VH-VL binders against ADP-ribosylation factor GTPase-activating protein AGD1 (AGD1). Designs and how they scored, part 27

Target 1, 225 residues: ADP-ribosylation factor GTPase-activating protein AGD1 (AGD1), of Arabidopsis thaliana (Mouse-ear cress) (q9fit8r1to225)
Amino acid sequence: MHFAKLDDSPMFRQQMQSMEESAELLRLRCLRFYKGCRKYTEGLGEGYDADIGFVNALESFGGGHNDPVCVAFGGPVMTKFTIALREIGTYKEVLRSQVEHMLSDRLLQFVNGDVHEVKEARKRFDKATITYDQAREKYLSLRKSTRLDVAATIEEDLHSARTTFEQARFHLVSALSNAESKKRFEFLEAVSGTMDAHLRFFKQGYELLHQMEPFINQVLAYAHQ
Below, E stands for the ipSAE of ESMFold2; O stands for the ipSAE of OpenDDE; V2 stands for 0.75 times the mean of E and O plus 0.25 times the DockQ between their complexes.

## First folded at step 10 (VH-VL; framework fv_recaticimab)

Design r84 (from r78 with light chain T59K P101L; at its last look DockQ between E and O 0.01; V2 from the best seeds 0.00; counts 0 for: pae E 17.6 > 2, placed apart)
Fold by ESMFold2, look of step 10:
Structure r84 (fold): chain C 225 residues (1-225), chain A 122 residues (1-122), chain B 112 residues (1-112)
Amino acid sequence: as target 1 above (225 residues)
Amino acid sequence: QVQLVQSGAEVKKPGASVKVSCKASGYTFTDYYMHWVRQAPGQGLEWMGYINPNSGGTNYHQNFKDRVTMTRDTSISTAYMELSRLRSDDTAVYYCARVPWYYDSSGWFDPWGQGTTVTVSS
Amino acid sequence: DIVMSQSPSSLSASVGDRVTITCKSSQSVLYRYNNKNYLAWYQQKPGKSPKLLIYWASKRESGVPDRFSGSGSGTDFTLTISSLQPEDFATYYCQQYYDYLTFGQGTKLEIK
C-alpha cells in the first residue's frame, strides 16, 4: 500500500489508519502461523518417536532362536522393512528441522523484530501527538491581555511540537510501509522453501518404499500359501 | 508499577446484564492481551475469554460466547466485560488478568485485577 | 482441550511441614524444541486474587520465597513448600499455557 499524499488531510489520516490495521492483522496472522508451525513440528517429532517405537516393537516381535514363529519374522524380509522404516523416520526428522529453521524462526523474527520497530514508531507518534495537542490548547487559550513575549513563546512551542509530530508521523508511515514490503518477499521465500522440503520428503519416502516392492510381494505370496 | 483496577461490586436480578471495567496502568495497554476469569463461591477458576486491546479482536470460551461481550477503550486504557441474561449461578468474582507475553493470547497471568463481585439474586 | 487435574483437593498441615501438591495434564505441556514446560502455579488467599508463584514449571516469580519450588515435566508436576509458614494458608492452582489456557481445580491448604 502507498500514500496518495503526505499532507495531513482526512484522506491521509484514513490511509495511515488503514495501514496500521493491516500491519496489526499481519502480525496476528504471523503469530497464529508461528503457533501452528510449532504444533506441526512437534507433531513431526512425535511421529518420528512413534516410528522408532514401532520399529523397535517389530524387531522385538521377530524374536530369537527359541521361537520358530518369531525367528521367521526376524528373517531378511522383516530386517529390510525395519531398516526402511528407520530411514523414513530420519527423513521426517530432517523435514521437522527444515520447517523449524526455514519458517518458524523467520515468523518469530518478523513478529519480534520488524513489528517491534512499528510499535516503537507508534509510541513516538502517540507522545508527539499529546505534546502537539497540549501546545495547541495553550495557543487556542491566548487572550488579548497575554504579554507578547509569552504569546511568542507559545507560538514557538506550537511550531516545534507540530514539526516533531510530522516527523513522528512520517517515521510511523515509513515503518508500516517497510513491514508490508518485507512481508511480500520474505514470507514467499520461506513458504516456498517449506513446500520444497515437503516435496523432497515425500519423494525420498516414495522411492524408498517403491524399491521395497519386491520384498512386499514376497511377504504377500508367502501369506497366500 | 503494573496494575489492574476493576469496577466495584454489583448486585443484579436474573435476566439483567452486568458490565465490569478493568483499568490498566504502568504498561502499554495495547501491547498485551487481556483475559477475563471468574470464580464462583467456593469453586475454582473458569476462563471466559480474551480481548486484543490493540485490534479489539476477541475470543470467547464456548460456555459464554452467546452471552459475553468484551470491549476496550484504548484512550483510557480500560477493558470491559459484559455478561447478559444473568442467572443465579453467574454469582461469582470476575477478574481481569494480563498475559505478559508481547502480542500473544496465551501465557501465564500477571497481574490480576482485584476482582469484581457480581451477585445475582432473585 | 488439555485437562489439568490436581491432587489432593484439600490438605491440612502444620507449620514447618513439607507439603506437596500434584498436577497432571491430559497431554504433554513440554515443547521439546525449547525444552520448556508450559505450566504455572498460583496462590490464592481468601478474598484475594490469585498470585503467580511459578512459571515454566520450576521458575520462581520475583519476590516468591525460596521455600516454594516447582518440578516435573511432560504431564506430571508438583508444587512443594519445604517448610510451611502461617501465611501459606491458601488455595493453589496449576495452569497450562501450552495450548490455550486451562486451570486445575485447585488444592486448598489449611494450616492447623
Scores: ipSAE 0.000, ipTM 0.454, lowest interface PAE 17.6, mean pLDDT 84
Fold by OpenDDE, look of step 10:
Structure r84 (fold): chain C 225 residues (1-225), chain A 122 residues (1-122), chain B 112 residues (1-112)
Amino acid sequence: as target 1 above (225 residues)
Amino acid sequence: QVQLVQSGAEVKKPGASVKVSCKASGYTFTDYYMHWVRQAPGQGLEWMGYINPNSGGTNYHQNFKDRVTMTRDTSISTAYMELSRLRSDDTAVYYCARVPWYYDSSGWFDPWGQGTTVTVSS
Amino acid sequence: DIVMSQSPSSLSASVGDRVTITCKSSQSVLYRYNNKNYLAWYQQKPGKSPKLLIYWASKRESGVPDRFSGSGSGTDFTLTISSLQPEDFATYYCQQYYDYLTFGQGTKLEIK
């Protein structure tokens, strides 16, 4: 982005304000979405715990390999099922972690990082504006009768204030541009990545259970005899 | 006294480049933006763009974006405007003008250079 | 881009006449924050550089005769010469500086 093309005009100021408003709206949406994501990941965590609880209960029910009752319930086959279910639980944990990292963290970073930077830059810009305005007024109030040393000081102050103002303006524009850039691509990537994580989750689970299918069928056939 | 003095008249062939200079005096060169405006014979005024002499930042009108280059030499308080790939319709008087450009200040031109006539002919 | 439209393109008048030139902008050049109109008027004589007459729509530049006045707000502006003098025959331009810079097409004031 070539910032040199941006004039500090009324139109420019209006554009900045519009961008800030847009950023704020996006911030609010991100926060709402973040809350949803958090609830989802919490649910996944609870689900994982429930899965492990279920596996443990099943293991307890089947007993150990040396338990005669376990043999009656298909002993080795049951162990295969419990191992598979435990592994599927781990896939859920991976999914939770991926959603948290790929989506929740990014949303939070946008809110607490990028938008926050815009707000801080605005504060600096506003402060610099006030200082610059004051310096300008002093400069404009100079008279021909004003002492040269006083005039020089006022001029130097004006120069300094102007420089600071321009820097603050640049930083605000940069922060806004950065936020706008992320709006276009970062969230799409995050959501798409999250979708991919779900696909992987179900694919892995399916493949593992598919490997158990012969044993499932065998046990079912036996049970229906 | 604040004044802008431009370089002399130029005659160029189509496809050539022209570089016009504008020397500022009577004020702090870096405190004001330097704008360029041209005027074809018998026509109105056309804004070309400006340079911030302090930073060197430039802003060109879209009609000139690919052909105009504005520069400055702060050591001699001189601004330059170079226009490349000249064509017959670039024949005009080119002006530099000082502008204190910021949101609550003037965007008007004061003063103007005397103008530089650029003639593009085969 | 904000388009500036002047009317008339040309007019003839006599010394002593009251002359009015209008300028219309395609969008408002009034900045609500400071309630200022970002509009200027220039005078250009043949072979000379433009000279600033009016800024902020109604403020007369130093050294400009009192017979020149600017009025208007938003999108409609007027330059008035109360009593035309021989030296006032020239081309006049309006200019906005609300969004970048654009000029009107000019109004040529000729002697009748």
Scores: ipSAE 0.336, ipTM 0.713, lowest interface PAE 1.4, mean pLDDT 90
ESMFold2 (binder alone), look of step 10: mean pLDDT 93; pTM 0.928

Design r85 (from r80 with light chain D99S P101L; at its last look DockQ between E and O 0.09; V2 from the best seeds 0.00; counts 0 for: pae E 3.8 > 2, placed apart)
Fold by OpenDDE, look of step 10:
Structure r85 (fold): chain C 225 residues (1-225), chain A 122 residues (1-122), chain B 112 residues (1-112)
Amino acid sequence: as target 1 above (225 residues)
Amino acid sequence: QVQLVQSGAEVKKPGASVKVSCKASGYKFTDYYMHWVRQAPGQGLEWMGYINPKSGGTNYHQNFKDRVTMTRDTSISTAYMELSRLRSDDTAVYYCARVPWYYDSSGWFDPWGQGTTVTVSS
Amino acid sequence: DIVMSQSPSSLSASVGDRVTITCKSSQSVLYSYNNKNYLAWYQQKPGKSPKLLIYWASTRESGVPDRFSGSGSGTDFTLTISSLQPEDFATYYCQQYYSYLTFGQGTKLEIK
């Protein structure tokens, strides 16, 4: 939602409140999504650990190149497989890192940065509003019989209060606009980027395993003899 | 005494432009918003927009956004309203009116100019 | 835009009469923050500019006779002239300034 006009009015203030409510709803959604992302990246990390554990076990089984018993069980080929599987594990770690950076961090930044700024700006605006209203009431209470020096002071105070109020108002509007702009594009980009990271993960894994395919077939053929 | 004095009556042809002036006196010109309101013959009041004489900032009603231009000359405490591409239905009395500076667009009018009659006829 | 509707469009009365004019807004013009009604009343005589009578729905402008009073809140407002005087025959307008500025269609008060 774009502010067509920035004139202070009850309607304008209601619009700001509506935007704040929207931002708060989005904050809550971001937090829920963040929790999901965290669980996912945690799982990826655990998966990576499990992958490495599996590779280590296979490597131990296959032995080294100098173990005759292991060679009899296809030791050299097993080494190729373990190297490949270890590399695939690294792809998983990269994916985890990318999800964390492209999505989780952005969600957190929105919550702790952009929405937080809106809340702080609101506090300042509320304070400034009270001061401005008080100053305005004093000014409106002036009588023709009021001393000129007193009237001048009250007027000056009103001008000062208005200036502060306007600054606070613009700051809040700016913060809201920033949050709104991120709502439109930031999350879409983050999610799309995350999808791209997944695609890359599977492509790299596929390509590497595809290179192993001849060896897999060779060993399978030998085993079926 | 606070006064708003507007320019004289205008007769224009369709498609022409009209520029109405409003000279303020008796108060600090830049401390109050200047609004414009028109009234067609026998009809009600229609708000057109306003100008902040201090900054020159304007806010126009959507119905006039593309045809109205509000300006001011602070040196002579005068506000101007120009309406272009005049039509017959623009025939009306046009008023300038003051709104307190501590309110933006959300205020009451006091005082009003005497009004300027603009007649658009072929 | 907030639409202001006045009732009646016209009425005839005699000097000394109590007159009531109603104004309804399409939405509330009461601001919850300060509990003020953003509504004004004007008087316009033929060939003259409008004159402010009431603002904040019930506050009389300086110089306005006590016989004029404004009441109401939210969406329903009333201008009352307690005892009509000869100089009170005119057209009256309500105006909201809650969101931009809009006027009622006017109420013409004529002599009976």
Scores: ipSAE 0.450, ipTM 0.752, lowest interface PAE 1.4, mean pLDDT 92
Fold by ESMFold2, look of step 10:
Structure r85 (fold): chain C 225 residues (1-225), chain A 122 residues (1-122), chain B 112 residues (1-112)
Amino acid sequence: as target 1 above (225 residues)
Amino acid sequence: QVQLVQSGAEVKKPGASVKVSCKASGYKFTDYYMHWVRQAPGQGLEWMGYINPKSGGTNYHQNFKDRVTMTRDTSISTAYMELSRLRSDDTAVYYCARVPWYYDSSGWFDPWGQGTTVTVSS
Amino acid sequence: DIVMSQSPSSLSASVGDRVTITCKSSQSVLYSYNNKNYLAWYQQKPGKSPKLLIYWASTRESGVPDRFSGSGSGTDFTLTISSLQPEDFATYYCQQYYSYLTFGQGTKLEIK
């Protein structure tokens, strides 16, 4: 839309090319960032699996309902500890999902969607340009002796080719404007959302463990008998 | 009536900076690119760069890229050109000039500001 | 940068004379898709800012006398003053706006 009132000009073409080059450079950086995000979210998933394994081991160590340590003051409290640790694992899975949604998916959409659309729009513009060039050459080759119906057809073809050329030009401008808008605003939102997701993850974990403090004190008091 | 009115003459020492202002009136300031052109005594016109007053985006000629800063204040329809690390060969008249094409970075200049003489002497 | 070369650099003429000033660009400034030459001519009097005379190589700006005419295409351009008047003694510049903006070095038109 930034180009909605611009005529085609040499500097217009240069500006489009510059924006295309900028979009391609950013695409490469987004690919690298996406691969880093993917490794990070895979690590969170592995961490979740490890959390579950740790809790399962703790449950097994605590024994069943008849274990004397569990029955004294350990059984119900140990169960509260394992439930709390499972919930923290759940918070980690939520974090993994949020990072994937807010950052990884947006990076991939830019690469595979937005920049791909720019490349397709350029291809269509180049094709429309060739057709327009050919129609202009035929028009400039008209002679005074040319039959009126043939001349009228050539003029109609010129107008049609010009219309298609302008449509392809505006489509390319639109694709470039969309990609430019995303690089300025959407990535800032994505990174900020990722930071907020981490803040909430740690806050939820802290609040849950803070509720366990009386039970931690109970077990410590029992252990000192 | 479209007018560009520039700040007054300045005398500077080598190594200093100068900031020239250009106040626009009679048109929508943010719709048209503003350029800066200088003219040393006895020499021709030298294009320095432009600013898009809507976005604040700039493009500088390579000869000035590391010393010039172009800015604007849209609330008072004023463009600024600051040239740093002044040398004696920066002595010139500095013009602002508008490209009268809607949102286009290139074109002829109409109008020009009245010019601001900057003298750089030790 | 597209280099703009003017000739002559200085010219002496009398009132009533026909004067031509040439301007050559290092690259074509004709854009084939709109068939326009991206070239302008300016007049500058001492102590004054330049004033636009001609744009699109041959189109006179409003208020410019018809004794001023521009011609040429591609890389070679001419400003013609068909019958000099006393107020025409000035320096004349060509300018391309095809790729960025560059000026010719100027042609000083002097009387006597």
Scores: ipSAE 0.327, ipTM 0.698, lowest interface PAE 3.8, mean pLDDT 88
ESMFold2 (binder alone), look of step 10: mean pLDDT 93; pTM 0.928

Design r86 (from r80 with light chain Q27K P101L; at its last look DockQ between E and O 0.40; V2 from the best seeds 0.00; counts 0 for: pae E 9.1 > 2)
Fold by ESMFold2, look of step 10:
Structure r86 (fold): chain C 225 residues (1-225), chain A 122 residues (1-122), chain B 112 residues (1-112)
Amino acid sequence: as target 1 above (225 residues)
Amino acid sequence: QVQLVQSGAEVKKPGASVKVSCKASGYKFTDYYMHWVRQAPGQGLEWMGYINPKSGGTNYHQNFKDRVTMTRDTSISTAYMELSRLRSDDTAVYYCARVPWYYDSSGWFDPWGQGTTVTVSS
Amino acid sequence: DIVMSQSPSSLSASVGDRVTITCKSSKSVLYSYNNKNYLAWYQQKPGKSPKLLIYWASTRESGVPDRFSGSGSGTDFTLTISSLQPEDFATYYCQQYYDYLTFGQGTKLEIK
């Protein structure tokens, strides 16, 4: 979430570790959510397949254009119903695709991308920390009699190690901040977009059937006579 | 070799301010954090804060945050600590002290300045 | 703040005695990744600035006699003077540098 102090210290490093643990816990929750999302989209796909199978059976029962059986069962009426049912199935497939793209893919990117970058940044930071600690120990061990060229080399190594350490520290902080930011904003947007996709799905289905309502009522009235 | 020399003793009245100097020599002044620690008569050591002499950035202990200002002049390798709105319980010896770790805001202190006695009395 | 508590507050001893001073922190000052205790010990004589004795809990500073030793880990630390000398009568402070910097209240070592 937020670093109160940016100075390096054991306490600052414990704060970074706490953020890493939080990111790992979220990764596990994202994996469980991803599995639920995959099961849901599989269900939508199975439902779509069943819709198409039903429509195909209905078309086959009613016969095709100019089929004598089709004429006997009100062929033009059957055709209009099968076209509408097929379009409703199409809306379900669009919903499935939208949920997969908006939510499922984002969850997987967090797990495979953002957390991976935190782990790489941690590895580089740990290595840079060891190198810097070793360079500081060499510098602190300099004696009054140490040759000037040896001392200069040790000082050069110290400055280089310090620079690499600070770059690695900043990168790790940035990777952790990025992961934390995505928790707060991008997943909320993805879930909200999924809800909007459901709204559009039901609205399209309602609009299609609502436009057919007068025709449905007319056919029901005729069938009752 | 490495040396911290502080300004002389000061006597102040309540409500005044004091500015203590700390002249560093024998090392790269900007590569090491400078801290300030005080000690009231018969009392222990109390950490006040530090300055990063490279950037001028500071961090003050909460007890001093609204009354202390730490500065430096890199051209003369000198750090300063100013304490305002002095009270009688600010009577103490004030030390500057270096962390001998390259560019680290915390650590043990070596060396210490000789100390500056500040007396606050009416 | 990490609170550092020293025991005893004062101590009387004779030249040649073995002296033990205890320092206890309110939180562990052991950093597990480098396995170092972020603790130092200082000696202070009247009218003088503190002098570093020990850092990393047990590492003697250059020029500090072998009779000074530090031990302990985590929250409990000990400074030991194995054979007390006349110049050792002073006040001793522990200090943590794990997060910010705090000192113990001091232990005054006096002649019996």
Scores: ipSAE 0.164, ipTM 0.622, lowest interface PAE 6.0, mean pLDDT 87
Fold by OpenDDE, look of step 10:
Structure r86 (fold): chain C 225 residues (1-225), chain A 122 residues (1-122), chain B 112 residues (1-112)
Amino acid sequence: as target 1 above (225 residues)
Amino acid sequence: QVQLVQSGAEVKKPGASVKVSCKASGYKFTDYYMHWVRQAPGQGLEWMGYINPKSGGTNYHQNFKDRVTMTRDTSISTAYMELSRLRSDDTAVYYCARVPWYYDSSGWFDPWGQGTTVTVSS
Amino acid sequence: DIVMSQSPSSLSASVGDRVTITCKSSKSVLYSYNNKNYLAWYQQKPGKSPKLLIYWASTRESGVPDRFSGSGSGTDFTLTISSLQPEDFATYYCQQYYDYLTFGQGTKLEIK
């Protein structure tokens, strides 16, 4: 939402509040999504460990290149399989890392950075508003009979309070605008990037296993003799 | 004393433009918004828009958005309102008015200029 | 736009009378944050500029006689002249400044 008008008014403030509420809702959604992402990446990590465990077990079963038992089980081909499976495990680790970086970290940054900044800006704005309101009230209470020195001080205080208020207002607007802009593009990019990471994961795995296909067929043919 | 002094009466033909001036004195010109309000003969008050003299930012009522231009010269504390493509129903007294409440673009008006009569006739 | 409706459009009264003018807004002009009503009253005499009488619905401008008072909140407002004086015959306008600026249609106070 683009602020059509940046002038202070009840309507302007209502718009800010609405945007803040929206940001808060998004924060909560981000946190929930983040939790899901963490669970997913944890699973990927566990999966990687399991993959490596499986490869190690298979390698142990094969006994190595110089083991007669390994030769009987197709030793050289088994080694190719274990190497390939280990490589695929590394693809999973890459995927995990990409999800963490492209999605989880971005979600966390939005929550702890962008939305946090909005909240801090709001606090400053509220404080400045109170001070400015008080200064305005004092100024409006001035009478023609008021001493010139007193009037001058009150006017100076008003100007100072106004300046601070304006700065706080602009900072809050900026923070809200930033959060809104990220809402539109940041998450879409993060999710699409994550999808691309998955695609790459499966493509790489497929290509590697496809290279093993002749050996798989060879061994299968031999076993069925 | 705070006062707003406007330019003199204008007579224009339909299709022409008119530019009314409002000179401010007695206060810091850039600290307050300057609004323009018009009043047709025997009618009520119609808000036209405002200018922030400090930034030059303007906000026009939708009824005038395409025909009105508000400007200011801070060096002489003067605000200007130009209305183009004049028609007969633009005949009115045009007022400049200051918003006394600080920072807020919308508020009560105090003081008002003396008004400028603009007559649009063929 | 917030529409301001005044009642009556015109009234006749005598010197010394109590006069009441009503203004209704199509939307509340009470701001919850500061609990203030964004409403003003003006007096306009023929051939003259409007003069501010009341702001924040009930605060009298400096120099305005005590016989003028503003009351109301939310959507319903009233300007009261407790004892009408000869110089009070004029047109009165309410104005909201909650959302942009709009005026009532005016109330013409004439001598009976």
Scores: ipSAE 0.568, ipTM 0.800, lowest interface PAE 1.1, mean pLDDT 92
ESMFold2 (binder alone), look of step 10: mean pLDDT 93; pTM 0.926
ESMFold2, look of step 11: ipSAE 0.011; ipTM 0.536
ESMFold2 (binder alone), look of step 11: mean pLDDT 93; pTM 0.932
OpenDDE, look of step 11: ipSAE 0.025; ipTM 0.508

